# VH-VL binders against Riboflavin kinase, part 19

Target 1, 134 residues: Riboflavin kinase, of Devosia riboflavina (a0a087m355)
Amino acid sequence: MGIRLSGCVIHGDKRGRKLGFPTANLSIAPGVELPPDGVYSCIVWLPGQTTHHGATASVGNNPTFDDVKERRVEIYIHDFDGTLYGHELNICLLTRLRDMRRFSGLDDLTGQTERDVAQSRAMLAHHALTGLLP
Short names: E, the ipSAE of ESMFold2; O, the ipSAE of ESMFold2 at other seeds; V2, 0.75 times the mean of E and O plus 0.25 times the DockQ between their complexes.

## First folded at step 11 (VH-VL; framework fv_roledumab)

Design F3 (from B5 with heavy chain Y103L; at its last look DockQ between E and O 0.04; V2 from the best seeds 0.00; counts 0 for: pae O 15.5 > 2, grease 18.94 > 18.9, placed apart)
Fold by ESMFold2 at other seeds, look of step 11:
Formats: C-alpha cells, structure tokens, sequence
Structure F3 (fold): chain C 134 residues (1-134), chain A 121 residues (1-121), chain B 107 residues (1-107)
C-alpha cells in the first residue's frame, strides 16, 4: 500500500511558512527510486511518535520561484506547527493528486497549495489508515 | 460483532516454547494493525508487541525482544505469537488487541478474552 | 520508556460519588492517552481515547481531560457497575505503556 520513503529533514526555503503551510524538505536515501513527479496525498510519522499525521507532498522538481531540475521531496504536515531539522521522517505516499506546474507568483502558489491540501485531507478522510506503522 | 479469540496458552517449563494464536471475526482483519498485551497475575498491563496491517512492520517490548516473534495470516484472519526461551516472568494472561478505528489512534478498542501462559518448573 | 503514574492506587467510594483519577506522563505526550476499565477476570474495556473522546456506547458520566503530562478520568455520579480497576495508556511512542492501575472499590 503506497510508496514508502524515509529521509532526513534538511533546511529548505521558507515559502511554506508565508503561505501558512510550513514544509519539511527531505533528503531521500541514495538509491531509492522516487515515483513520478507530482503532488501526493500522504502520511508521515514524526520522530518518537507511533501516531501519524496527514500530509501533502511534492515529488520532483518544484517550480515555485526556483527552476531546479534535481528531484526533491517537499512535505507539508497537516496540523503541525514546528520544525524537525536534522531528524528522520518516515512517509507513505498514497494518491497522486496532480502534475507539477509553474506559478506566476505567490498568490497563484498559495491558491493551488490550499486546493492541494484540501484535496489531500479529503482523500485521507476516506481511507482506513489505522494500524499503519513507520 | 468484533471478536478476538486467543488460544495456545498452557503450562510449560522454563526455556521451552509456545505458539499463541488469535482468530479475528466481524471486521476486515487486513485493514488493522494488531497488538499483544499481557498481564501477570494480580499485576498491571504490559504491552508486548505490535504488527502492521500487512505484517511488514513489527515492534517488540525490550522484555521480549529476540525471544518473541509476531506474525499474521490475513487469508485466515489469524495472528501468531511465537514465545521462545520462556522465563517464569513471562507468566501472564496474553491478550490480542485491535488498534482503534480513529486515524492516528494506537489505542486498543477491542480485546480478546486472553489465554493463560504459565512458566514454572 | 515513558512512565505513566496513576493516582491514587486505590480508593473507596459510594454510589453517586464523583471520582477523579489522575495519570501523569514522564514527558510531554500531547493528547495521546487512552483509558480502560477492567473488572476482575475480564479483559480491559475501552473508554476514552485522545485524552477526552468517549468511545461509542460509553456512558456520558465518564469524561477525560488533559494534555502534555497530566491527565484525568472523571466518573460523575458513580454507578454500581463502575467499581473496577482503571488504567491509562500512552500511545505517543513505543514502547506503549500503561499506568499501574487505580482500583475503585465500594465502601
């Protein structure tokens, strides 16, 4: 069920905070094959916790203001307001919501991010995710 | 409607093995993570182990790590706990328990009636 | 491992009493606490999860509260069927741990 990934939280840009969706930028272990680029609904486990949070992840190049070609995983953890810099996270990517796209500015990015998070929350509410472990 | 039935308990000598089973009914077993919890006579509750819905992830209490092995067969709606190198302090009623329906809820919403394991010489 | 300490260990009470049981965690566990009732010779019965949410079918005289390290279970107007041992349990991190139990006895 889904695609399991783990990674160490590294510092990314702070655009998520300005948008009200703080994100974690994950360093994925070498040799792990990433799924197709896109935005996913997913779940994550925080360090030292057995419970999971819902999340919304971007895989691949992230076309915000930077035109970066190397693939990355950037995660917004729903209902979480903190930082996990230097810690390992475990995630499970569930459903691909859309392709990546370019944005004309921060307002465009904010609007799309709100729709992505709303869709992710809705999909997670309809799944039986009890008993899933890191 | 949800029912969990443990079996396989008994009286054994120290150093021996037992295999506990837990048969589930009344719910979609393959959707749920499952646990073992034990209770020594006239004592409190001690968590023993957890297994994920597909059996791919397992965690054990330090007191049993390396001696107990948890598995599941989703085609038969059954859990197994292999108890090796048993010690007198493993004497307890062993319960299987289902994790809650609520997302992010690793509490135990349904429990079996328990099976007694007695380890004595 | 996270220690869960219940208070009191036991207490005598009468039908109609308000009973409050306290559970203290050795570290911050947010609201990841459940409460169980156990009668002699029976398996534990699920009462409350996420510190304050009642399980379906649990009488409204039961309530839970708390966050962080200090949690309470309250039974308002104790009934004869409520005499039992009560356990708290944290599910913030492995290993999952229980309080030592609180026996509520009839006076």
Amino acid sequence: as target 1 above (134 residues)
Amino acid sequence: QVQLVESGGGVVQPGRSLRLSCTASGFTFSDYGMHWVRQAPAKGLEWVAVISWDGSDKYYADSVKGRFTFSRDNSQDTLYLQLNSLRPEDTAVYYCARTGIWLSDYSFDYWGQGTMVTVSS
Amino acid sequence: AIRMTQSPSSFSASTGDRVTITCRASQDISKYVAWYQQKSGKAPKFLIYYASTLQSGVPSRFSGSGSGTDFTLTINSLQSEDFATYYCQQYDSYPLTFGQGTRVEIT
Scores: ipSAE 0.007, ipTM 0.529, lowest interface PAE 15.5, mean pLDDT 81
Fold by ESMFold2, look of step 11:
Structure F3 (fold): chain C 134 residues (1-134), chain A 121 residues (1-121), chain B 107 residues (1-107)
Amino acid sequence: as target 1 above (134 residues)
Amino acid sequence: QVQLVESGGGVVQPGRSLRLSCTASGFTFSDYGMHWVRQAPAKGLEWVAVISWDGSDKYYADSVKGRFTFSRDNSQDTLYLQLNSLRPEDTAVYYCARTGIWLSDYSFDYWGQGTMVTVSS
Amino acid sequence: AIRMTQSPSSFSASTGDRVTITCRASQDISKYVAWYQQKSGKAPKFLIYYASTLQSGVPSRFSGSGSGTDFTLTINSLQSEDFATYYCQQYDSYPLTFGQGTRVEIT
């Protein structure tokens, strides 16, 4: 139905809570090919659950100094305001909403995030997602 | 209008120290990661160091690791680069540069005009 | 570290010419390439990021392309103000690295 990924929630830049969109930052295992960079409508399963949450994900890079290259998936889980650090999440990326872009500051990023989330919710309302499993 | 202004360059003997500063204006400084990039006379560009928006993460090029220390003061919109144990090969114009605030945004959209460091006996 | 190799190292061109500068990465870096213009005695100026996206205010005669290991900066209809040295830069991984530069000289 989409592109299935899993990863462990790691520390991010701590900015999501300031913006009102706390994100889970996933470390994706080496050797896993990610879809093209961009913002996606997606769904996520919390640990031990078979029911899903709607989400909005950003796929991009976060350069590191070690020999292991990391691509990062940052996920805002709709209507969820908890902590998942150290847990593994399963996700399914559905619709690519836009390319990555540069932001002129936090107000610009916040405004774009609000639009992305609104679009993600609308797209999810049109999908037949009943019965999908992790 | 975004501005970055470096200062603190000069002529010093090998083994001595300098402290470079970069003052920022025209943007919310504490939102941005910042870098130092240097250019030896008539040479290409070499990345030196990066500091995260809140100063919690720092990385250095191998050529300067252990000798240079990068810091920031977000209350004064200022970066500092402490240059210790200077060598002749550190002779360069030093630029501060701004990076983006989100994923995939690690290129340098604004640069200062640079400050010259000359290490010579 | 990822090596970025530019070609050519220098060349002369006339106004109106189409100028092509190539940059080759020592490994796959997806589209994580930026291009900069540096005029003599000045700081570098940001032109292009993500291989092909023009920075705001950059003239449309500049374009970038490529993915993986091979990248190109093109100047369509060279202008006299385009005399400069051009650098590519990868930002796939630290250390961030630049090509050695390509000097474009106006004849």
Scores: ipSAE 0.408, ipTM 0.826, lowest interface PAE 3.6, mean pLDDT 87
ESMFold2 (binder alone), look of step 11: mean pLDDT 91; pTM 0.926

Design F4 (from B5 with heavy chain W102L Y103W; at its last look DockQ between E and O 0.51; V2 from the best seeds 0.00; counts 0 for: pae O 7.1 > 2)
Fold by ESMFold2 at other seeds, look of step 11:
Parts: sequence; C-alpha cells; structure tokens
Structure F4 (fold): chain C 134 residues (1-134), chain A 121 residues (1-121), chain B 107 residues (1-107)
Amino acid sequence: as target 1 above (134 residues)
Amino acid sequence: QVQLVESGGGVVQPGRSLRLSCTASGFTFSDYGMHWVRQAPAKGLEWVAVISWDGSDKYYADSVKGRFTFSRDNSQDTLYLQLNSLRPEDTAVYYCARTGILWSDYSFDYWGQGTMVTVSS
Amino acid sequence: AIRMTQSPSSFSASTGDRVTITCRASQDISKYVAWYQQKSGKAPKFLIYYASTLQSGVPSRFSGSGSGTDFTLTINSLQSEDFATYYCQQYDSYPLTFGQGTRVEIT
C-alpha cells in the first residue's frame, strides 16, 4: 500500500510547536531506502499501540544542526499533542502530496502546512485504513 | 527590501582578533538561520559557519573550528562572528547570507556586500 | 566533506552563445544544489536552487538540471550582463561546499 518505515524520535523542532504543527524528527537507519523527497500523507502507530493516527511527513536531505548524518523524515501527527522524544515510531508513507519548496516567511510556511495537512486528511479519509497493523 | 550589511573588517597582524557584525533589515530576522561565507582575494567561496534561528545550534568549517565563534542577537537583528587567533589564510571578504526558514529549501537567497579582513605581518 | 568539481574552469564566449557549465558531486546529493553568479567586486547572486528551480526574477535563459552527482547550468543566449563567474554549491550536508568556479569571459 505504502512505504513502511521505523525510526526513533530525535529532538523535535520547537518552532513547529509554536506554529500549531508540532513535529517529530525520525532517525532512520543508514542504508534504508527512502522515497523521493517531498511531503507525504502517512499513518503512524504510536509506541506499543496497534491503532494508528493520520499524519503528514516531509522527506528531505537539507542539512540540519544535529550530528545525524542520515536523510531526514519529519512528521506531524494529526490530532496529537504528546511527547515522543526517544520513542520508536512505525509509519507508512502513502501518497506524495508535493515537492519541497522555498517559503517567503512564516505566514507562507504556515499557510502551506495548513494546505498539506488538509490534503493529507482528505487522502486518509478516502482510504480503507481500518485493521491496518504496525 | 531584504538587506544584510557586514562590518568590523580591517587589517590586523597574525594572532590578533576581530569581531565582525552583520545587521539585517527588511525581514523578520529571528525566523531565519544565517551563515558566514568567505572568499580569499581572487579565489573561490568557502563556507565558514551556520547558526540556527534562535542561536541554539552552531556548526563551523574545520578550518575555523575552535578559533571562530558565531552568535546572534535577535533583539538587535544582528549576527556576530568573533575571529580569534587569526592567520594569513583567514584573509578574505566575509559575507553573511540568509538561508531558508523551517521546513524550507535551505539554499542562500540573500547575501551582504561583505567586509574585508586582511591578516598580514 | 562532499567535493564539488566544476567544469570548465573558464569559457570564452560571445553574446548570443549557449553556455553549459557542469558540476559533479563526490557522492549522491539528490537535488540539493544551488547556483550563484558573481561579478568582480560584488557579492554572489542567487540563481537556482534544488538543481533546477529558478529564483524569482532570474531570466528564463538560465536553466539548471541534474540529480544525484551530475548537475548542469545552462545559459541559452548569453547576454552582456552574464559575463561573470558561476559557482555551484551543495547544501545536502555539512560542511557546505562550493565548486571552484567557472569564469565566463568575452571572446
């Protein structure tokens, strides 16, 4: 159906939380093949749970300031406001929504993120996702 | 209109220090990560350092690590680069450059006009 | 560190010519390449990001292409203001690195 990935949450970006889209950065093992860069609709299983949440993820290779050498997956879990640092998440990337782009400021970023999340929710509403397992 | 203005360059002897500044205007400075890039006379470009939007993360080129210190003051829309233990090979025009915001493309879209640092005996 | 190798080191060209500059990365950097134009005594000017996306206000005679390790900047019909030095730059991983530059000169 989609591309299954797992990884440990390493430091979230506090700016996303301030903007209403708290995200988790996932450390993906070296050598795991990632899909093309972009923004994806996806689903996530929280640690120890077999039920899933809808999510929106970005896949990119832009440099970060931490010591991780790997391609980055950053995920916003819909309707979730908990803390996941240090936990392992299982995700399934479903539909690629768009390419990466440059933003003219935080208002532009927020507007695009709202559209991405809306598209992700709409895509997830059309899928038969009941009974999916981690 | 986005503007970046570097200052603090000059002529100094090896082993001395300088402090460079970059003042920003025409955008919300505290939203952006920032870089220093240098160019020796008649040479190519060399990346020097990066600082995150809030100043919490910094990374340096190996050629300057341990000698240069990057900081920012978001209340004054200003970057600082402290250049310690200067060497002749640090002679260059120093540019500040703006990168993308969170979840953006991180290429450099605006550059200052540069400030010249000359390290000579 | 990722090495960026530009070719050629210089071009002699006339107004109206098609100019092609190549840039090779020492490892796969996806599309995380930017191109800059620099005129003597001036700061670099941003042209292209993500290998092929033109920055707003850049003339359409400029184009970029490539993915992985091999990248190209093309100027389709060279204008008098295009005589400059061009740099590629990877921003896939730190340390960020530039190509050595390609100087486009008047024949």
Scores: ipSAE 0.064, ipTM 0.713, lowest interface PAE 7.1, mean pLDDT 84
Fold by ESMFold2, look of step 11:
Structure F4 (fold): chain C 134 residues (1-134), chain A 121 residues (1-121), chain B 107 residues (1-107)
Amino acid sequence: as target 1 above (134 residues)
Amino acid sequence: QVQLVESGGGVVQPGRSLRLSCTASGFTFSDYGMHWVRQAPAKGLEWVAVISWDGSDKYYADSVKGRFTFSRDNSQDTLYLQLNSLRPEDTAVYYCARTGILWSDYSFDYWGQGTMVTVSS
Amino acid sequence: AIRMTQSPSSFSASTGDRVTITCRASQDISKYVAWYQQKSGKAPKFLIYYASTLQSGVPSRFSGSGSGTDFTLTINSLQSEDFATYYCQQYDSYPLTFGQGTRVEIT
């Protein structure tokens, strides 16, 4: 059920908060296989917590000069508005919602993010009803 | 209408310097990462450098590292590329190009018309 | 750096022909490929990103396909305005790299 990952929160481009969707960018260990690129419904365990939170994640290409298939995992934790920089997060990617796409501007990005989050919440509610959340 | 206009090209001797600029209009410049791409006469395209939307991150092709410096002024919607220690192999049309809304999409949806740099004795 | 190898180097065709250009990456780049059209004396024009997604305003006769290492640009019914040089570009990682180009010429 799902793909478990852990990683340390590092800096991304940091525009998520300006857009109302603050995100954490995760550094994932080199030996970890990631699922296909895309946007996922997922759950996350915050530092020091034993319960999980709903989240929406994107898996995509690595923006650094490293030439290997390192992928960025970027997480929006639903209903969370704090800072996690430098902390370790544990996540489980559950349902792939869509492929990656290009955006025509910040309004397009914001609108798509709202739709992704809504779909993620719906999928998480479905998993909770079926008893399939890890 | 998205528009990118390069300037500052010219003919210079090897070892000399030039400063290229690119003026943007028709979009919110500070939302976008920007690139320089060059093309030697009758040859293919070569990526040169990238700068993030706020200028905090910059990366260069190996062929220009240590010689070229990329910067931006978001208050004037302008990019700058300082070309130092120019070599004959730097002879090319230099294009500024816009990447996706975030620095994470590295394809180039709009290009300027280019400015020619010729490095010759 | 990821090497992008295009074939053929040039391609002679007539209007109405199907044109196929291939691009091979030296390593798996998922679908992070863009295609550009460049006419002589002009800047490149963005056609396709993410291997198969057409940029807004690009005619539907253009299509892209592939994933991993092998990618294809197809022009289904060549028009007179399509004679140009075509480039693939990977954007999986830096440094960004282009194929060497394919000239599509009139027979």
Scores: ipSAE 0.096, ipTM 0.728, lowest interface PAE 6.2, mean pLDDT 84
ESMFold2 (binder alone), look of step 11: mean pLDDT 91; pTM 0.930

Design F5 (from B5 with heavy chain W102R Y103W; at its last look DockQ between E and O 0.05; V2 from the best seeds 0.00; counts 0 for: pae E 15.1 > 2, placed apart)
Fold by ESMFold2, look of step 11:
Structure F5 (fold): chain C 134 residues (1-134), chain A 121 residues (1-121), chain B 107 residues (1-107)
Amino acid sequence: as target 1 above (134 residues)
Amino acid sequence: QVQLVESGGGVVQPGRSLRLSCTASGFTFSDYGMHWVRQAPAKGLEWVAVISWDGSDKYYADSVKGRFTFSRDNSQDTLYLQLNSLRPEDTAVYYCARTGIRWSDYSFDYWGQGTMVTVSS
Amino acid sequence: AIRMTQSPSSFSASTGDRVTITCRASQDISKYVAWYQQKSGKAPKFLIYYASTLQSGVPSRFSGSGSGTDFTLTINSLQSEDFATYYCQQYDSYPLTFGQGTRVEIT
C-alpha cells in the first residue's frame, strides 16, 4: 500500500492557511525515488509514534541552481496543531489526487487547498489503514 | 507486456442492461487506477468513469451517473462496468484504459481494443 | 467541466510536411495535457503527457508545447504512418475531457 518516504522538516510554518494545520517541507534521503509530481492523500507518523495522522502532500521536483533536482515534499497534516520543525516524519503516499498547478492569486490557492484537503479526507476515510506501521 | 482485453459488448434494447469486463495482464494491476472511455460511432472520445487502485473511490461522468457502476477484483486482475438503463446515446465502443502515472492519476498510457455496445430498438 | 477545443478539425497534408494542431482549454490547466493518436478501427495511442514530455518509443518528430490554456502538437516531418486522428485531453480535474479531434489526411 502506497509509497513510503521519510525526511526531516525544513522550512515551513506551524499551520496551513484556512485549515489550521502546520505545513512542512521535507528533506528526502539521497537515492529515494519519488513518485510522479502531484498532490496526494497520505498518512504520516510523527516522531516516536506508531499511530498515524491523515495528511495531504504535494510532491514536486525542481532542478536546483546546481543542476541537481531539488526534492520537495510538502505535508499538510490533518487535525494536528503541534510543532514539527526539526523533527523527522515517516510518510506513506496513498492516492494521487491531481497534478501540480499554478494559481492566479491567494483566493485561488486557498480554494484549491481546501478542495485538496477535503478530497484527501474522503479518500482516507475509505482506506483500510488499521495496523499500518511506520 | 501490458494488455487489456474488454468483453461483454452486444446489441440490446433501450432500458436493458449489460455487464462489461476488462482483463488485465503484464503489470501489477492493484497498483493502478483504471478508467472506461467510450467513443460513439464516427465521434470523439468521452471519459466515462474512474476507479482507484483499491476500488475505494469511483467517479462517473454526468451522462452515466446513477446508471453505471464500476468495480474491480484485484484477485482476478479484472474490471467490471455494469451498464443499466441503457439509452441509444450510450451506443459506443467502450475502452478500458490504465492510468499513466502509477497509483492514481488522470492520463491513459495503455488502452484495450474495445468492446462495442449498441442500444437500439 | 473544462472544455478542450481543437483546431483545425481536419488537415490535409503530404509526407514531409510540418503539421501543427492547437488545443485550447476553457480555463488554466497548467501543463496537464496529454495527446493521443488514433487510427481507424484501433484504440488511441498515447503520445505526450505534461504538455511536452514524449512517451517512450514515440518518434522525435512529435513534439508538444504550451502552458495555461493554449497547447500545440507538432509533427515536424510527416510520415506515412502519421495519417490519423489526434486528440488532446486535459487531466487537471474531473471530469476528464478530450478535444473533439483533428483528422490528419493525405492530400
Scores: ipSAE 0.006, ipTM 0.528, lowest interface PAE 15.1, mean pLDDT 80
Fold by ESMFold2 at other seeds, look of step 11:
Structure F5 (fold): chain C 134 residues (1-134), chain A 121 residues (1-121), chain B 107 residues (1-107)
Amino acid sequence: as target 1 above (134 residues)
Amino acid sequence: QVQLVESGGGVVQPGRSLRLSCTASGFTFSDYGMHWVRQAPAKGLEWVAVISWDGSDKYYADSVKGRFTFSRDNSQDTLYLQLNSLRPEDTAVYYCARTGIRWSDYSFDYWGQGTMVTVSS
Amino acid sequence: AIRMTQSPSSFSASTGDRVTITCRASQDISKYVAWYQQKSGKAPKFLIYYASTLQSGVPSRFSGSGSGTDFTLTINSLQSEDFATYYCQQYDSYPLTFGQGTRVEIT
């Protein structure tokens, strides 16, 4: 069920923090095939746990000005109050909610992020995800 | 219980240096970005600097750039603010503050009680 | 830097009054506003973030509202412990900036 990925949390997205949806950026090994770009509903397992949390992820390839192209996954973990910098996460991408798009400003980004999270929560509430393991 | 305790304040002459410390307890210190905020006597609050959770990113208010240096030691749960080339306008109570992680990395959910720095002849 | 302008600078009020403090940003900052209470000689206390969300443990008589450039802190039925100076703070961008403060004094 879904697409499994794992990676180490390296940092968060400043824009997500301003929106109240701070994200974790995952460092994905170069040999791992990434799914199509987009925004996904997903579940995550925290280090050492066999139960999961709901989440919303974005997947995209993003070249940097001073670095070679690297694949990245940004994840907002629903209802999670801690930080995971330096920890490894296991995730399962479930439903692709939409394509990546550009935003005209912070209000546009905020509105879309709120809709993405709401849609992700709704999808996860309607699926039987109990008992899935990392 | 989250606790932040500043120390190292005092009275110094202009042009001198001082080192402030902030000791943290009651939370996982290495998960949080930290700030310094100051308040001159009978004045409002002024943000001074921020340091990321691992110390790799630092930003300073224009009024202190090039004179103040922010650092942290995650093995001792301690922040340091090196105050160089002090001026009378740096006279203030200096607070360390924790960044609220879940709702914002830029708001200050816990503050220390402050340490007073006085720069005068 | 984003300027935050509070109004009024001070006022006198009685226990039980409804108190309204406003804060205006020099540019659109969406809802990235926090409010703090500071009593004389003490560190600021965090009250509200994201314009309207109360921090845990803050009495429900405090509320916040606004978006864009105009923000309001309201205290319904002022209590004796609420006499203090209140600050708004934007966290849209560095440098982080505070309003100049509003002193709420006992009549």
Scores: ipSAE 0.006, ipTM 0.550, lowest interface PAE 12.8, mean pLDDT 81
ESMFold2 (binder alone), look of step 11: mean pLDDT 91; pTM 0.928

Design F6 (at its last look DockQ between E and O 0.04; V2 from the best seeds 0.00; counts 0 for: pae E 14.2 > 2, placed apart)
Fold by ESMFold2 at other seeds, look of step 11:
Structure F6 (fold): chain C 134 residues (1-134), chain A 120 residues (1-120), chain B 107 residues (1-107)
Amino acid sequence: as target 1 above (134 residues)
Amino acid sequence: QVQLVESGGGVVQPGRSLRLSCTASGFTFSDYGMHWVRQAPAKGLEWVAVISWDGSDKYYADSVKGRFTFSRDNSQDTLYLQLNSLRPEDTAVYYCARTGIWYSDYFDYWGQGTMVTVSS
Amino acid sequence: AIRMTQSPSSFSASTGDRVTITCRASQDISKYVAWYQQKSGKAPKFLIYYASTLQSGVPSRFSGSGSGTDFTLTINSLQSEDFATYYCQQYDSYPLTFGQGTRVEIT
């Protein structure tokens, strides 16, 4: 039930903080098969923890430059404001919420991100109630 | 055996510049983010700056932003901190420190420090 | 910036004593606290991360606890080599900040 990935944080976890949604950019081992591009509800285990956090992840290319050769996994960990650079995260992608899309500006991106996070939280709550979390 | 060795400290007048270096050994330097932390005489610790493993991201304490520049050379396993427009309040021992892989931005190994004194 | 307030500023103790140092954060930082020991004229030595996880090689008489805003470092049977200054540090968000230090003294 879900697609499990692991990877090291290769950017600081504060990059999106000015937008209210700091994301971690993950380095995924070469040759690991990624799921289809999109935005996902997911759960994450921080290093040394047995409990999980809810999260919202995007899988895909940098939306500014279409010629990026490698797909990226960016993750926003719900209710988390710590620093994770250089740490390995274990994640499980659960529900695909939508396709990747282009944004007309910062307000559009912020609004969509708020909706994505709300949908992710709702899906995680539903999975917890129905016993579908990993 | 992880080792960090700072150098380049000294006594300088206000408004002058210094360049600090930190040479790393005993680990794969290019896998780690690195920090500078300073300690004024008989005072506590103050975080100064961080640089990501590849040098692409840098963050600075407000007290040094715009005056200090952090860089790294992964081919020489060396960090650099350029200290410009120095002020008396920058007087401190400057430590380089390695980010732990777990829980980012705690400091699992420290150098012995290099002293910077800014005095008229 | 997140303020870290340590208590007490100094503490006089004898070998064998149980020493408790507290650290309070100005906001919820989950468990993103590290502890360091510093002896006079030396670099800090890393002891604990994630509030309670001991670094390899740290004696078991050291322990950490807490979450949210209140954190504690405990030394359960003080040894002569433990007389030093101790610092807490949050790594929840930038700027990274330290407590002001607690000096543990003999006598």
Scores: ipSAE 0.006, ipTM 0.550, lowest interface PAE 13.6, mean pLDDT 81
Fold by ESMFold2, look of step 11:
Structure F6 (fold): chain C 134 residues (1-134), chain A 120 residues (1-120), chain B 107 residues (1-107)
Amino acid sequence: as target 1 above (134 residues)
Amino acid sequence: QVQLVESGGGVVQPGRSLRLSCTASGFTFSDYGMHWVRQAPAKGLEWVAVISWDGSDKYYADSVKGRFTFSRDNSQDTLYLQLNSLRPEDTAVYYCARTGIWYSDYFDYWGQGTMVTVSS
Amino acid sequence: AIRMTQSPSSFSASTGDRVTITCRASQDISKYVAWYQQKSGKAPKFLIYYASTLQSGVPSRFSGSGSGTDFTLTINSLQSEDFATYYCQQYDSYPLTFGQGTRVEIT
């Protein structure tokens, strides 16, 4: 049930830091096909490390230039408040939690993010991770 | 070439048990979640169960909960479905099916199916 | 559980015809719909995922569309090998559910 992805952290979402949910944006390799848009529970680790973190990821395809979709994977790493910019991350997407949606304001975004993270933590507590990590 | 081959179907009386198996080849079996889907003449396609890639997480349709048990042996690239307390409404062709590589539960490859008939 | 309702239940057609099959979900499922073709006595064959993305090797005469609750499978110019039963399937949430099927029959 797990989908493995990797990529370099290119920047984080400033609003996420203010809300206590700093996110990393990943640059995904061109040959990798992304799963359907949505929010996922996942596991992350840095290359060459066996230590892993629970995470919550959003997968979306948004055009940002010409008429070509740009791949985006945003990841909130649970219980992590360090710097990741410029680091490569490996991730394994596990459970789809919901569709992507637009938000009416900061309170709406905060409330949904808190629910997503809570659901992700719950799913990870019940999911075996053996064989998903390098 | 992805291939899934079911076996173990047959004719049994109500209340009896049967064990289905599905042998996989042509892909890295231990990377994929797997499903059983059945087809009764009166119902079309009905999802039965899912098992995670390592066998640690399993979900069942309400119609089979408590009676069917899904397992896998990744060293033999084989799935098993134990069918206990069989009822006439369990009569169907049983297919094993593979998920897509994106952890989305559509079924990109199917086996040929094995027939289970439950009648007295 | 999410109900998937297909229409029509059957459809008579000739080679070359344009065939349209509709699938309606009982709630918003975004684009999480797959389509399958099944010939009598055979396993289903995967055609389309994410409402409109054709699987590799599926002829371009097949197309899918829709989002939310209403989805459509279209066969632009029906070929002799396309006479079969077609199913939609939602994969938004468990339990996974299928439409009841649409049989495309020869006139």
Scores: ipSAE 0.007, ipTM 0.529, lowest interface PAE 14.2, mean pLDDT 80
ESMFold2 (binder alone), look of step 11: mean pLDDT 94; pTM 0.956

